# VHH binders against Uncharacterized protein MJ0119: the designs that were tried, part 25

Target 1, 224 residues: Uncharacterized protein MJ0119, of Methanocaldococcus jannaschii (q57583)
Amino acid sequence: MDSWNMKGSKMVDVNEITKYLPGFNCGACGYKRCDLFAEALLNKDVKLEDCPFLLRERFKENYEKLKEILKIKGKIKKEEKYIGVIDGYEADFLLKPLPNECSCRETLLIMDKKELKVGDYIRYRPLGCPIPHFAKIIDEYHGFYIIHVVGPSHRITGEKIEYKDVGIAIVVAFEGIVEGKVPEVGKTVKFIPKHCMMQKVHSGVVVQVEGKRVYIEGIDLKVF
Short names: E, the ipSAE of ESMFold2; O, the ipSAE of ESMFold2 at other seeds; V2, 0.75 times the mean of E and O plus 0.25 times the DockQ between their complexes.

## First folded at step 16 (VHH; framework vhh_7uia_1)

Design r6 (from y5 with F27G T28S M34W A50S; at its last look DockQ between E and O 0.44; V2 from the best seeds 0.00; counts 0 for: pae E 2.9 > 2, framework grips, unsure alone 62.1 < 65)
Fold by ESMFold2 at other seeds, look of step 16:
Structure r6 (fold): chain B 224 residues (1-224), chain A 125 residues (1-125)
Amino acid sequence: as target 1 above (224 residues)
Amino acid sequence: QLQLVETGGGLVKPGGSLRLSCVVSGGSFSSYYWSWVRQAPGKELEWVSSISGSGGSTYYEDSVKGRFTISTDNAKNTLYLQMSSLKPEDTAVYYCATYPSEEEWLKSFGESDYWGQGTQVTVSS
């Protein structure tokens, strides 16, 4: 239950640990990135010395600082945080579906054009993610397709759903409702869409805000 | 090539329990993470729980914390979701899914979809 209660009060922030790690993301400690090693340190799954670079003269002061930080007995009040599961990044907020919709909206640029229309079901691989997604097209705008991600229900329900395989698509925008602090227009943000199967952090730039409804473009799907 | 197969779904009364299993049928497979997700017809695809490939880190959506437990048995190539205190709101098709290691993804690039077939869970009187 190492991630349970990571939101709200927490003894030491993962990001504070990460800033004193070497930052090489080399994998020598058994973790692909240093921020994942920082999480493992907080969970007591590893020791500081498992990072071989912290033992070098160059990082002696970092090592001593990290020893001080890790000795803290919960005196630091930690703000509620949203941490991506597969990537360990901190997000600014969760993105929820619009009212009466079954998922956040994604806007896709589909590279191989097919005859596609509203109501069609598609299978696509988002550029930057190894996992194929399944979606329903809910709108079309100047050659872009607005979709809701769905599960591959054709596999169990027996429904006669034809998923058109459109290959790689670029996710160019997200739209949904913010859970958390509502950002300003023009801000670069990190967010987790509620429907994301791995709770992976996404990033982008806020283009529109109306209440808690946001439209985010310039999407970067960070991959582990 | 790779296939994920869920079992253990069924009809259960509110307050009941079920254990879902997800077995990898294509041989050994290296993953960074495993997830359970769910969806009822006309409703959102919802992340439920994830576990690291090593089994050391577990994560839960708020509404299932304390009721559901994710686990793995690497010797059996099996992912589990133990569900207790089931509510009508838990009714959905449950899918297992995986984020493959880079090594495994390169071997099956575009060939596998890394999703199970789903198993129906129905909680009603």
Scores: ipSAE 0.453, ipTM 0.763, lowest interface PAE 2.6, mean pLDDT 79
Fold by ESMFold2, look of step 16:
Formats: structure tokens, C-alpha cells, sequence
Structure r6 (fold): chain B 224 residues (1-224), chain A 125 residues (1-125)
């Protein structure tokens, strides 16, 4: 019987795609080389329009040819609208966890004198939010703690977990995956972390972008 | 001392329905906002739905819109989540949580967690 799709999906390779891309290897699409972008296109990880040059007149014929090769229907992309629940502000995008992680990463400045280590569970109140959070420390960097926000799941299981109460902590960074239009490095952005219980709009400055993965500093949670 | 206790979880088949309850004691049920959040073991913590303290405004995550209904019953001091057309991806521990009023926050100085214990919902077969 059949072991192949004879209709052509496996007939297209990265070299066929790459020859119609602009070839600038500029990194503007989030990939450092155009052949990496071509591979991402074949894997359906990106949209053709994520290359900023393909929509320009010079590359219009390339763009149309690539659409035919990839069989992507030509549509005007609908802009997503992301409205914060508690504050009613429009955000630029949602921020989702990194793959296989249970929340966006938050980077905390913790002021207390407790001994903390990777793997510890903490209870903290983010400065600017009245709601205590429960978190697991997943990394440490120069006195900052990188955490995942978790639910208080020990209450279901009855497992003996010591949650160290660290009081107020300052959230200095978020890291996650953009759902929506990916921002440029240096932009001030508004975003909603998917794990936020009240879907409150947060703001910050984008300091690193790789594909849809972003690292945001200068976090503002004080709008309450 | 505000206390939140979730009940009504269980095992249901895809397409089934379930009603979660969050019984509130030791404080005002009319806090600024009430939310349901969920987390599957080792998976992402996810906002599901919110209702204003007055009950006048309701909000839903896109994936549950049209399937879940949040409501309150002030006479019973209870928050509800009516879940229908359940899918395997709805499997999680569900927590109720509150955004405290200024009065409630000042009484506790943040000693209250403002989270419930959680209740397990499993959609399978």
C-alpha cells in the first residue's frame, strides 16, 4: 500500500524555498539566516509575511511564487485585539509560556534575607499587585531569581511542601512566547501574560527577540 | 480571614458537563473581581474566566467562550463555573481566586492567600 503522499508536500525542500527569499540574512524575521527561515516555513512555524522584505515591490514576484510553492492562502492578516480584563487597556500581544513550561518566566528581585535555592517554592506578592503568587524557583542569576508561577497544588495532594514567604518581590523581567505581532528590540510594549489571574495589562521594554520568544524588562505592575 | 473552597470536580466524558462551586467565607463576596484559573499537572497555569464583584461583567478565555459560564449566588456566598461541551484539554486542577477589596486587603495585610484549595476536573475516555 501507500507509504507516500504523492501530491507534493514532500517534493518541496528548503533549497527551493531559499532561492526565492531575499537572501539578506539580516535576522529581521527572527532567524539569523534566510535558509533557517525557509526551514521554519516548511515546518509551518512562521508566516511568509514575517520576512519584512517580501511585501516590498522589488520582491512581489518572489512573494507570489513562494505563496504558490507553500500553498499558503493569500489573506489580509486580521489584527488580534487583546483587551485587559481589569483595566480595559489594549495590549500589543499575549505572552505565553516557553514550550513545556508551566508559566511565562518571571525574574524576581527578592529583598528578604532568606536562603533560597533552585527548586524552592516561594510565596511572594509582586510589587504593584495585591494578590500573592506561588512560584517555584527554576534558576538564579546574580542574585535574581527566575521562577515559574504555580498554583498551590499541594492543597490537593497534601504533599508536605515548604513555601517560603519572601514578602514583596519586584518583577524585573518576563520571558515567553508572543501570541500576536512580534515586537522589535527596544520597543516599549503592553502585554498580557497568559497565567495572569486577572488578565491585567503589563508594560515593559523588549530587550531580546528570537523568533516569537521575547525577553522584556522594565516591568510596570503599579497601575492599581 | 477570607477563605475559598472549591468543590464539584470529577471525572467526565468528552462532551459532558460539570458545575464547579467556590464557597466563600470570612469576608465579602463582593470583592472587586473573582476568577477561575486552572493548571494541569506540570502544565501551564491558565486564566479561565472572571466576574466583577457586582456580577455585572463576565469575561472568558477564548477557548472556553460559549462553553463555560461564570456566575455568583450572593445568598449562598458562592461562585460558580458551569462547564459544558468538555474536552480532554480542559483536564486540570481548577482554582477560584479573588482580587480583594481595599477593605479586605487592609484587614489581612496580605496574610490571606486569596486562592482556594483547588478541585480536580478530568475529561477522558
Amino acid sequence: as target 1 above (224 residues)
Amino acid sequence: QLQLVETGGGLVKPGGSLRLSCVVSGGSFSSYYWSWVRQAPGKELEWVSSISGSGGSTYYEDSVKGRFTISTDNAKNTLYLQMSSLKPEDTAVYYCATYPSEEEWLKSFGESDYWGQGTQVTVSS
Scores: ipSAE 0.442, ipTM 0.765, lowest interface PAE 2.9, mean pLDDT 79
ESMFold2 (binder alone), look of step 16: mean pLDDT 76; pTM 0.778

## First folded at step 17 (VHH; framework vhh_7uia_1)

Design ya1 (from y5 with E102P; at its last look DockQ between E and O 0.47; V2 from the best seeds 0.00; counts 0 for: pae O 2.6 > 2, framework grips, unsure alone 61.0 < 65)
Fold by ESMFold2 at other seeds, look of step 17:
Structure ya1 (fold): chain B 224 residues (1-224), chain A 125 residues (1-125)
Amino acid sequence: as target 1 above (224 residues)
Amino acid sequence: QLQLVETGGGLVKPGGSLRLSCVVSGFTFSSYYMSWVRQAPGKELEWVSAISGSGGSTYYEDSVKGRFTISTDNAKNTLYLQMSSLKPEDTAVYYCATYPSPEEWLKSFGESDYWGQGTQVTVSS
């Protein structure tokens, strides 16, 4: 029953997991069918305990068998594939925020001559994206502003935050943590920032790498 | 003029369900990209789900896949997010957003946010 994938790793398929699930296809775990739940288990999207029937005495042996099967699965790899939702293009990796930060860092060239400082909240439209973004300025560098993208939560919480509208801004750089193959400095890469509301594939040139931390410039984010 | 208004948030216990609605006005609703994003206080702004293309293909962030269902009702100009098996980690302000057509973008002159005002979802015992 085992099979080799294209990379020579053995794979525990959905069928072997499904046969030890209760098989009720009841939807109680949030999936309409047990084979969908089995696929989610392989992808580590859910835990065995999310099926309430596996917690019952009747299925105790099934539960223990599934734990053993899924332990072995940790030695079988799936090919990671990062596909942009709005554009359908394949990216080389996802770009995650730095530890304890709420978004990837973006570096903006802001055309508005308004006085801006670290700590200010802004509204900007990235050149090449029709969607205005809300951000907090976290640093400044030679007339560029480094920001975190944030939601405009003040609209519902009543917080007294003034968002300065700076109009169109050019995103000149991204910085974050690679999920996927770490690129080499100087290479042109395609990536998806996790905070992107369109999950659009971006491109740029890698300028700096430190472990999985990467700084990317020359950003192209045209979608439409 | 484009407006997006989210409703349906509230307090719910772990394991519970909620249906979020996003009523859209000021553009033709069908066949465009619509999404849900969320942010908890001090936490990552996170893309959650989207419907895109004329075929209505649906997409989900890994952490919500199988628990959330995105859908539309074109007759009511409404985007939905059916949320089930809710966890405390799902606590956030949820926003709906859209990718405007070139025609709809020109009507706004870039003044629309293309985000709704948000609706609070709180998952707590």
Scores: ipSAE 0.486, ipTM 0.788, lowest interface PAE 2.6, mean pLDDT 80
Fold by ESMFold2, look of step 17:
Structure ya1 (fold): chain B 224 residues (1-224), chain A 125 residues (1-125)
Amino acid sequence: as target 1 above (224 residues)
Amino acid sequence: QLQLVETGGGLVKPGGSLRLSCVVSGFTFSSYYMSWVRQAPGKELEWVSAISGSGGSTYYEDSVKGRFTISTDNAKNTLYLQMSSLKPEDTAVYYCATYPSPEEWLKSFGESDYWGQGTQVTVSS
């Protein structure tokens, strides 16, 4: 990840551009001040060559530096905000699947226990969401079930796969890879799991961090 | 009973176009929140696009912006996804999903999925 931000961060701003402009505030470019011209450059409303002084030999180094700065901006996406589609809240990061996994891990407390094993397919309604989900159980730990959310592909394939209907389940944890600012243990965070059908902002408390891998509990128990 | 039925999938070459339809029956159609999601073999379930709000605001995953257009026809109880400039990575089963109204949720609690059956889109040479 040496040269790459997860969702793209703003590499330059108006102050960085203004630093290398001539600073005459002369209006020759059509803007009263050089900081306004810098803002217009970032908005792509003008070209760098619209400042007549940047093409003079006195400002050759400034011009070349500004070309480099603006080229980097054009290649690197600006700082992204993560806004939940259904709820409009801003999240701190996206949560992606662990390597070689088809979704983030969710840990379920299943309200009405059934005979369940790793490899089983289940249908459940997560408490707090009206939409039933489909999942595959990938692990079991002290009465909790770790799952991957899947699509209901059984409906299109013609193969009869038994989905065990477990009713309401509580999502007690998420685990995945952070895309965005990696949080500190103990913090209450806002995040969007990439598999979420509504792109809903979730909240939770960070319990463990290893690099970009995070384990988050207390899902939606705290509100910002 | 609530049903969502997707149609319009198929095999297309890269650069081609398809229009997916999701016909909703068994309840009053609403554009409050409806979405397209997709899943390719061995890949994450991915949100693709949504239309929400009484004004019909549209939202798109970054990789499909400018290529896909979501829309509704409330008189026909139908959600659409117009897909253009299709790429091999768009290959997936596409599902429509809806957020139920309070009345429909109360009536159908525990019985309806609010998911469609899915339609296969394959983009290959």
Scores: ipSAE 0.526, ipTM 0.799, lowest interface PAE 2.3, mean pLDDT 80
ESMFold2 (binder alone), look of step 17: mean pLDDT 76; pTM 0.777

Design ya2 (from y5 with E102R S108A; at its last look DockQ between E and O 0.43; V2 from the best seeds 0.00; counts 0 for: pae O 3.1 > 2, framework grips, unsure alone 63.4 < 65)
Fold by ESMFold2, look of step 17:
Structure ya2 (fold): chain B 224 residues (1-224), chain A 125 residues (1-125)
Amino acid sequence: as target 1 above (224 residues)
Amino acid sequence: QLQLVETGGGLVKPGGSLRLSCVVSGFTFSSYYMSWVRQAPGKELEWVSAISGSGGSTYYEDSVKGRFTISTDNAKNTLYLQMSSLKPEDTAVYYCATYPSREEWLKAFGESDYWGQGTQVTVSS
């Protein structure tokens, strides 16, 4: 059933949107479940086309119905502008963590050959930034370490976390979920990792795209 | 040595207010970027607000704009975050942090992390 707001516009809720989504809960749009994507549609955080299955012939009727439902709500998602706070440069998008992860993934080349394994906590200084970062190693791939950035938890918890100081590391890649316009593979992009304490613009080359999930290599902290 | 110490956290009901303080030693505010960053358990580090540049320009994440106010008291070497209209989603450890000048970085030479120790803010009935 329908409801109305004080301006006479028909109100909708998440359930009404979710009815017409494909329901595969595949994560290709950057959300683990379709009801989460429906919530994002209502909040104008995403476009309908961010679900790749809605563009298929099978879902043509669903797509058109969703357009009508969202049209009644009456707001169009505006182009977002992302300005790096510390540097003043414009970025193409924000980079958010993957679903259920506590930060964007960074891939590190660690110069100091220490015994490191998945699950270890490290303190590192990214080449190009004076600020030490604290991280947990979540994977290893042919001599590179994939990490989540964490806070300096050893300072505020009763838990004793021993951070291995690995000195300078080169950040060779970022991976996360785009907030903003999704880039094409091969493009040089400017982005701000959401976990960055200074909201500094980074740049790199997009190597993989799947929905809103991107993998970016060739990282440079300087933007021209 | 550069040191940052946060205070002012606590338990507050939704809609309430808190003022966080970050007392800083070892530099002057007029030359530095200062920020508030927060992290809830299992969640990402999230930039909240910053004061930066020669004129002390202020910046806010969209979710806190209009509710939080960043400011400084240079006489007390203190950065503040005035938080109003608090929501359960604001529950986190709040850190102050700085991006050092080249001169300050060279003087410290790895002796500082440029982060505070954090202060807990809990918004709950």
Scores: ipSAE 0.412, ipTM 0.741, lowest interface PAE 3.1, mean pLDDT 79
Fold by ESMFold2 at other seeds, look of step 17:
Structure ya2 (fold): chain B 224 residues (1-224), chain A 125 residues (1-125)
Amino acid sequence: as target 1 above (224 residues)
Amino acid sequence: QLQLVETGGGLVKPGGSLRLSCVVSGFTFSSYYMSWVRQAPGKELEWVSAISGSGGSTYYEDSVKGRFTISTDNAKNTLYLQMSSLKPEDTAVYYCATYPSREEWLKAFGESDYWGQGTQVTVSS
C-alpha cells in the first residue's frame, strides 16, 4: 500500500523529462514519440537505457540529469505541489493559521437566528461538508461570525462548555498565512486549510493580500 | 448512531511508545477514509495520519512520518495508531475521525459528529 504526504510523491513532470530526452521521436525505444516514452518513465514501465540515444556521448549530460530527476520523491526541483489527501486534487498552497491562532479564521453565515456572541462555542455543519465542526466565535461583522475551528476537547476534559448547535452554516471566507506561492488579488485559488481534518481542497477568490496573509471569499468546498 | 471511541492514551516518557485504538460502532466498519487528528491546549488542530482508498494507502504529516503507523483491523472494527519515538511535541488529545459514505451520511441525516471522544497523550520526563 502506498504512503503519501500532503506534498505528494511521484510528482515528476512529464514536460521536465521530455525536455532532456533527445526529441527525435524515432520509435527506437518502442514508443512513437519521446513524450510517450517520458510518460512511460514516470509510470516505471521502462528504463532510461531503453532509449539508445541516451547511452551515446552526445547525450551523456542529458542521461545524468534524467537520472537525478527520476530519483526525486515528493516534489520536482522547480516547484512544490500540494495534493489533497482525501480528494487527490491539486491545490495552489496551504493556508496556515495567523500567528498564535489555533486555526485559520473562517467567516460563517449562520442561518439559525439564535443569539450568538463573541466567546460562544458552536457546533455547525459547513454547507458542502458532511462533517460537523466545533468552533469558538472570535469576532462578529455585519451578521457574519468569525471563528476558530477547535477540537471537541470538552468530551475528554469534562469541562461544561455548551456548544450551541447552529445547524448548517455557509463558510463565506477564510483568512490565514500562505505556505507556498502568494497569490494575487482577484485570482481564483485552490488551497488546503491546515486545520482541515480531511485535508481536502477548497477554492475561493483572493480579496486581500498583505505579505503572506490572505483573505479569501467565494468559498467552494469540494463535492463528496 | 455512529460512535467512535478512542483508547490507549496515557503518560509516557520521551522516546517511549503508545498504541491508540479507535473502536467504531453503529455501522459496518469501513476503512475508506479514517484519520487521526490531534490538538494540544492552545495549539493548532492538526491532521496527523490517514488511511484511505480501496488499497488502504497510508498518509502521514511530516513530523510523525517514520515514527507513527496507522492501521485497521476490520474484524474488530478498530483503527490503530502505533506511536513510537514519542516527543513532548506529540502531547495532545488525539481524535479519530471518518469521512462517511453517502449511504451512511444519508442514514444519519447529518446528526453524527464522525469524530471520537478523544484520548489524552502526554509525553513528559
Scores: ipSAE 0.430, ipTM 0.761, lowest interface PAE 3.1, mean pLDDT 80
ESMFold2 (binder alone), look of step 17: mean pLDDT 76; pTM 0.772

Design ya3 (from y5 with Y99W F109W; at its last look DockQ between E and O 0.46; V2 from the best seeds 0.00; counts 0 for: pae E 3.4 > 2, framework grips, unsure alone 64.0 < 65)
Fold by ESMFold2, look of step 17:
Structure ya3 (fold): chain B 224 residues (1-224), chain A 125 residues (1-125)
Amino acid sequence: as target 1 above (224 residues)
Amino acid sequence: QLQLVETGGGLVKPGGSLRLSCVVSGFTFSSYYMSWVRQAPGKELEWVSAISGSGGSTYYEDSVKGRFTISTDNAKNTLYLQMSSLKPEDTAVYYCATWPSEEEWLKSWGESDYWGQGTQVTVSS
């Protein structure tokens, strides 16, 4: 089977081969350690079947995976792929929090709660997502509220926090640090905010870039 | 009535193992995406692992891949996270979360939380 990390690489190396070997370091293949056998496989000095344990039912999937991996030996490229879990779409990058911040920043349009201030804790449902979020307001911007998404961890740490329930809010922007290829201003991008509980792909338009820090507006949870 | 309750957290030494459980009620497992997320004090909320209800596919954040295993027991309506080779950086409150069914979402209209209260995992020497 093909195994992917949200930000995984398809580069073939000794460690990837060794991962699927039995790991017994038994010497039956002619090599004292399995990582040496993996190196020999990459160099085409041996065959997979030289490891007798790969022929056992327990390692059937490992054997098939190794056959697949070794077929791409002739042309190896480092590819970073980010696949949304709930939707299966490919994103261009992950969006991480700014340094020393607990989440990517979200900018919210809050329909009815004009008596909010910086420092307030809110419970909101993002339009397009059925899952209520908990957040702390960290700033205000032209009638919008900038927030950090927080977990309900305050419930079990003994900290009592009263969340203001603001109902439905529209997420109009994200801000954070790119993990992956840094986009250019004006481009439509697909991204996964690292704090997203379901790892859903989001889309939007890049408005500002400074190094790896990006500000994305026009947020849409419906993507293709 | 939708409820998600995490248990199984505790203190464990580096290299140790722990099994988290999330008992759910008010919906069926087979149709839902379920995930584990974690948050250390003052740190980001971080997705850890997910299991897809439609195909049973499992997904892992890079830093836990090979060390954590997500699974379900449909007879007990329980989601599990088996954690092994634990490291101090795994210290966090762990939550389970779900994407609710249309029926469950419509009944709650945002009144229900689709994630639990959390369980503390502490890895220290």
Scores: ipSAE 0.368, ipTM 0.720, lowest interface PAE 3.4, mean pLDDT 79
Fold by ESMFold2 at other seeds, look of step 17:
Structure ya3 (fold): chain B 224 residues (1-224), chain A 125 residues (1-125)
Amino acid sequence: as target 1 above (224 residues)
Amino acid sequence: QLQLVETGGGLVKPGGSLRLSCVVSGFTFSSYYMSWVRQAPGKELEWVSAISGSGGSTYYEDSVKGRFTISTDNAKNTLYLQMSSLKPEDTAVYYCATWPSEEEWLKSWGESDYWGQGTQVTVSS
């Protein structure tokens, strides 16, 4: 986690941004102090326009300067909508892999477990999705299996990798990093996992949030 | 019996072009959503592009927009991915995949993978 924060560099960046904010500490943007708003800008948690005073003529030059600074730091992008390709619905965010992982985590309830262990490769069909998935088991938790979805590369390489066919499995949770507006615990959300082959909108209930890391349960693979 | 077979992969230098093909059998091509996905070793399975079987609408992941073109030849029951301005970051195994109709899924009873076998694309100097 410290590689993401770069503590000393972050404080210098916060001070740089704060110099151009109005400095009223009024709370209108949702943060009680302007330096907290500056930190939120650097974390991409808010938009510059969430400070209503920056939109006034008095602060026109400050607003343009902040836009330039934030573009240089890679913190401003076009506001993007997340539209499911197969279903056309809007999602609240994309779900990306955890740092240093190759996929979002899925948590599976596997009905026919056979002799499964961490490191095994499986073929499963998610209940509610017609498309079989291939995955590597990365952990086990109270009878559930945590997996990374992978492609069936063994078909092209000819490597002797045993994919255990476990039949239907229930996807009980997703875990990953939010790209977009971070949700609140307890909210029903729509999201698109980056690894989804069909870019289908999923839904679920957020049960844990830690920065941009979220854990989502009550997964519905079919939205409408 | 649904079957998808990819071809057209190979070794290409940066800036080069390739055309991937996916021949599909065992379902009505115009009724299915089809996509190209890819995975490099140790990296996320990544959706690349999709085409609606019914409407011909095309969709692209941001990093390939303007470089890749998805298309179909319904008479040949074939999905294509025309790749140009290739970069080392495009190196991966490319798969075609489909979302079957309920009718076609029930016909196969969910036993098909709805994935192809994959084709390797390597972009290297």
Scores: ipSAE 0.439, ipTM 0.759, lowest interface PAE 2.9, mean pLDDT 81
ESMFold2 (binder alone), look of step 17: mean pLDDT 76; pTM 0.769

Design ya4 (from q5 with S35A Y59N; at its last look DockQ between E and O 0.50; V2 from the best seeds 0.00; counts 0 for: pae E 3.5 > 2, framework grips, unsure alone 60.9 < 65, grease 25.6 > 24.2)
Fold by ESMFold2, look of step 17:
Structure ya4 (fold): chain B 224 residues (1-224), chain A 125 residues (1-125)
Amino acid sequence: as target 1 above (224 residues)
Amino acid sequence: QLQLVETGGGLVKPGGSLRLSCVVSGFTFSSYYMAWVRQAPGKELEWVSAIYSGGSSTNYEDSVKGRFTISTDNAKNTLYLQMSSLKPEDTAVYYCATYPSEEEWLKSFGESDYWGQGTQVTVSS
């Protein structure tokens, strides 16, 4: 298995190839659109000559340019891979903290009726994970609590911070910044939260995407 | 009762080395997964390194590869993190943690916290 979090080198992309194709989207090569043919060229599933128009005099320059571009193809399909350490599963991306935040946001459903407020520190066990977590509440929304996961720093600093034990909590959502392929709304994704102690692959359904910022619900912690 | 106790933290100059120890008691040490994690104030909780499969597999986050070495001594029930070429960016509280087997978890019924208490590492000139 290749090293994890290795960044891919994409020296040629589908758009550069498509730029030099005839652009007729005619299907003569067996692909409905020229950008699909371009992707197939990068994958070595087809040859340039499978587009009948590239062999015509009008497109001689395009053909020669594409031939030149594709000679460097051997370095152009390297994609980042993200492998969970504890489970060995492949994830679609890492999930990193929002700007100016110290962890991904988790949204918790807490069944314990304790009085909780923003700024409180809690100990909780995520339903589906055997490991107690420690967190700081950063927001509240209609009975859900939004948190940052933290280490139990009270143990070493001697600070008199008392973590409220809220027992089992359901992790309803994750929110963060994607490192890797940005997903589409509605898709089921696999991801590794950067703050995860076990580097375990999680899954869920993407509800919102803005640039690289995603909100994911329907969380499955994939307990091993 | 499962206990994890970290020692070996301290103040060290950049480029120096330090060895963290995590003594484990109250369960079978040959569990599937043991890890070091760290957190600096205002920074994310960050996984550093893990060892599993009885010590046959080790993993490191990219920034510590080649500088840190995770290991175990099963006879002493001790997990180690040997840190070399230390940088100011390595300054953090370091915790050891374990993922229990189903058998170990059922025996404790979630009473153990599976975290150590932490040890402070400070890299400063």
Scores: ipSAE 0.370, ipTM 0.721, lowest interface PAE 3.5, mean pLDDT 79
Fold by ESMFold2 at other seeds, look of step 17:
Structure ya4 (fold): chain B 224 residues (1-224), chain A 125 residues (1-125)
Amino acid sequence: as target 1 above (224 residues)
Amino acid sequence: QLQLVETGGGLVKPGGSLRLSCVVSGFTFSSYYMAWVRQAPGKELEWVSAIYSGGSSTNYEDSVKGRFTISTDNAKNTLYLQMSSLKPEDTAVYYCATYPSEEEWLKSFGESDYWGQGTQVTVSS
């Protein structure tokens, strides 16, 4: 049950916060259990939005109640403009890597018929970009390769690594974390991948959204 | 062929300064876009700064604005990054990169490496 302090304010504890959290104990917020996240909220170590499920429609009422309980006025940054450096066009958001990953995920259709496997390092030119990229293959699915973009390197791993030159590849998808306004599924968006060497505006269609995590297909490396 | 070679990295204490150099050879020194990009071990590749539009424009990532200065010496075909007030968070391999002209790109047709091999910057007590 609720309690009150001498100033007439309702006292808030971890249990009050936890009852409005989703309760999945999934770890997506950086804490193994939701009650640990609740404690971190009380200590102001995290933001409500660090739980990706609180941003879903299913949990809208929970989110609003938690804002009242924590007296949070919202954590909306000042409107940010995201301007491509090389082209001067405005993007809707920046795209950042998934947690604990070294780059956004890109999905490639590779034209080269060389045998490739997970763990291989490749050099490729994205169709539509003049600059060769260097990547590590992290997964494979029906002839598509999922990669992390890396730098050219004798210094990144502490070992000499050989990059397989696969020539031209088509970037068919991006996946990452939105910095900025989270888009709706089905919308065409303009975005700048954080790691882009040119800070060039890209475009595509959003096909999946989970909190701030988005999966974008129909990629065009040139501004529409 | 086009080559970009970074130098000037090293170990420096927090609050210190370093100047990175990127010497470009093999092609006309690009006047349209040159950039510094960095990557810490296991972290994302990050754009740091660019000089573009024939040297008339510069831009900086927010975390380095006011601390880093990008410049060129066209007579030496050299791009510089002057870094001051260095922080442990600036520890990374720093690369220079260029955006080739259409004519230069067509001559090389994806065979040139438009960014360098990197130079290590370590900011540590």
Scores: ipSAE 0.436, ipTM 0.748, lowest interface PAE 2.9, mean pLDDT 79
ESMFold2 (binder alone), look of step 17: mean pLDDT 75; pTM 0.764

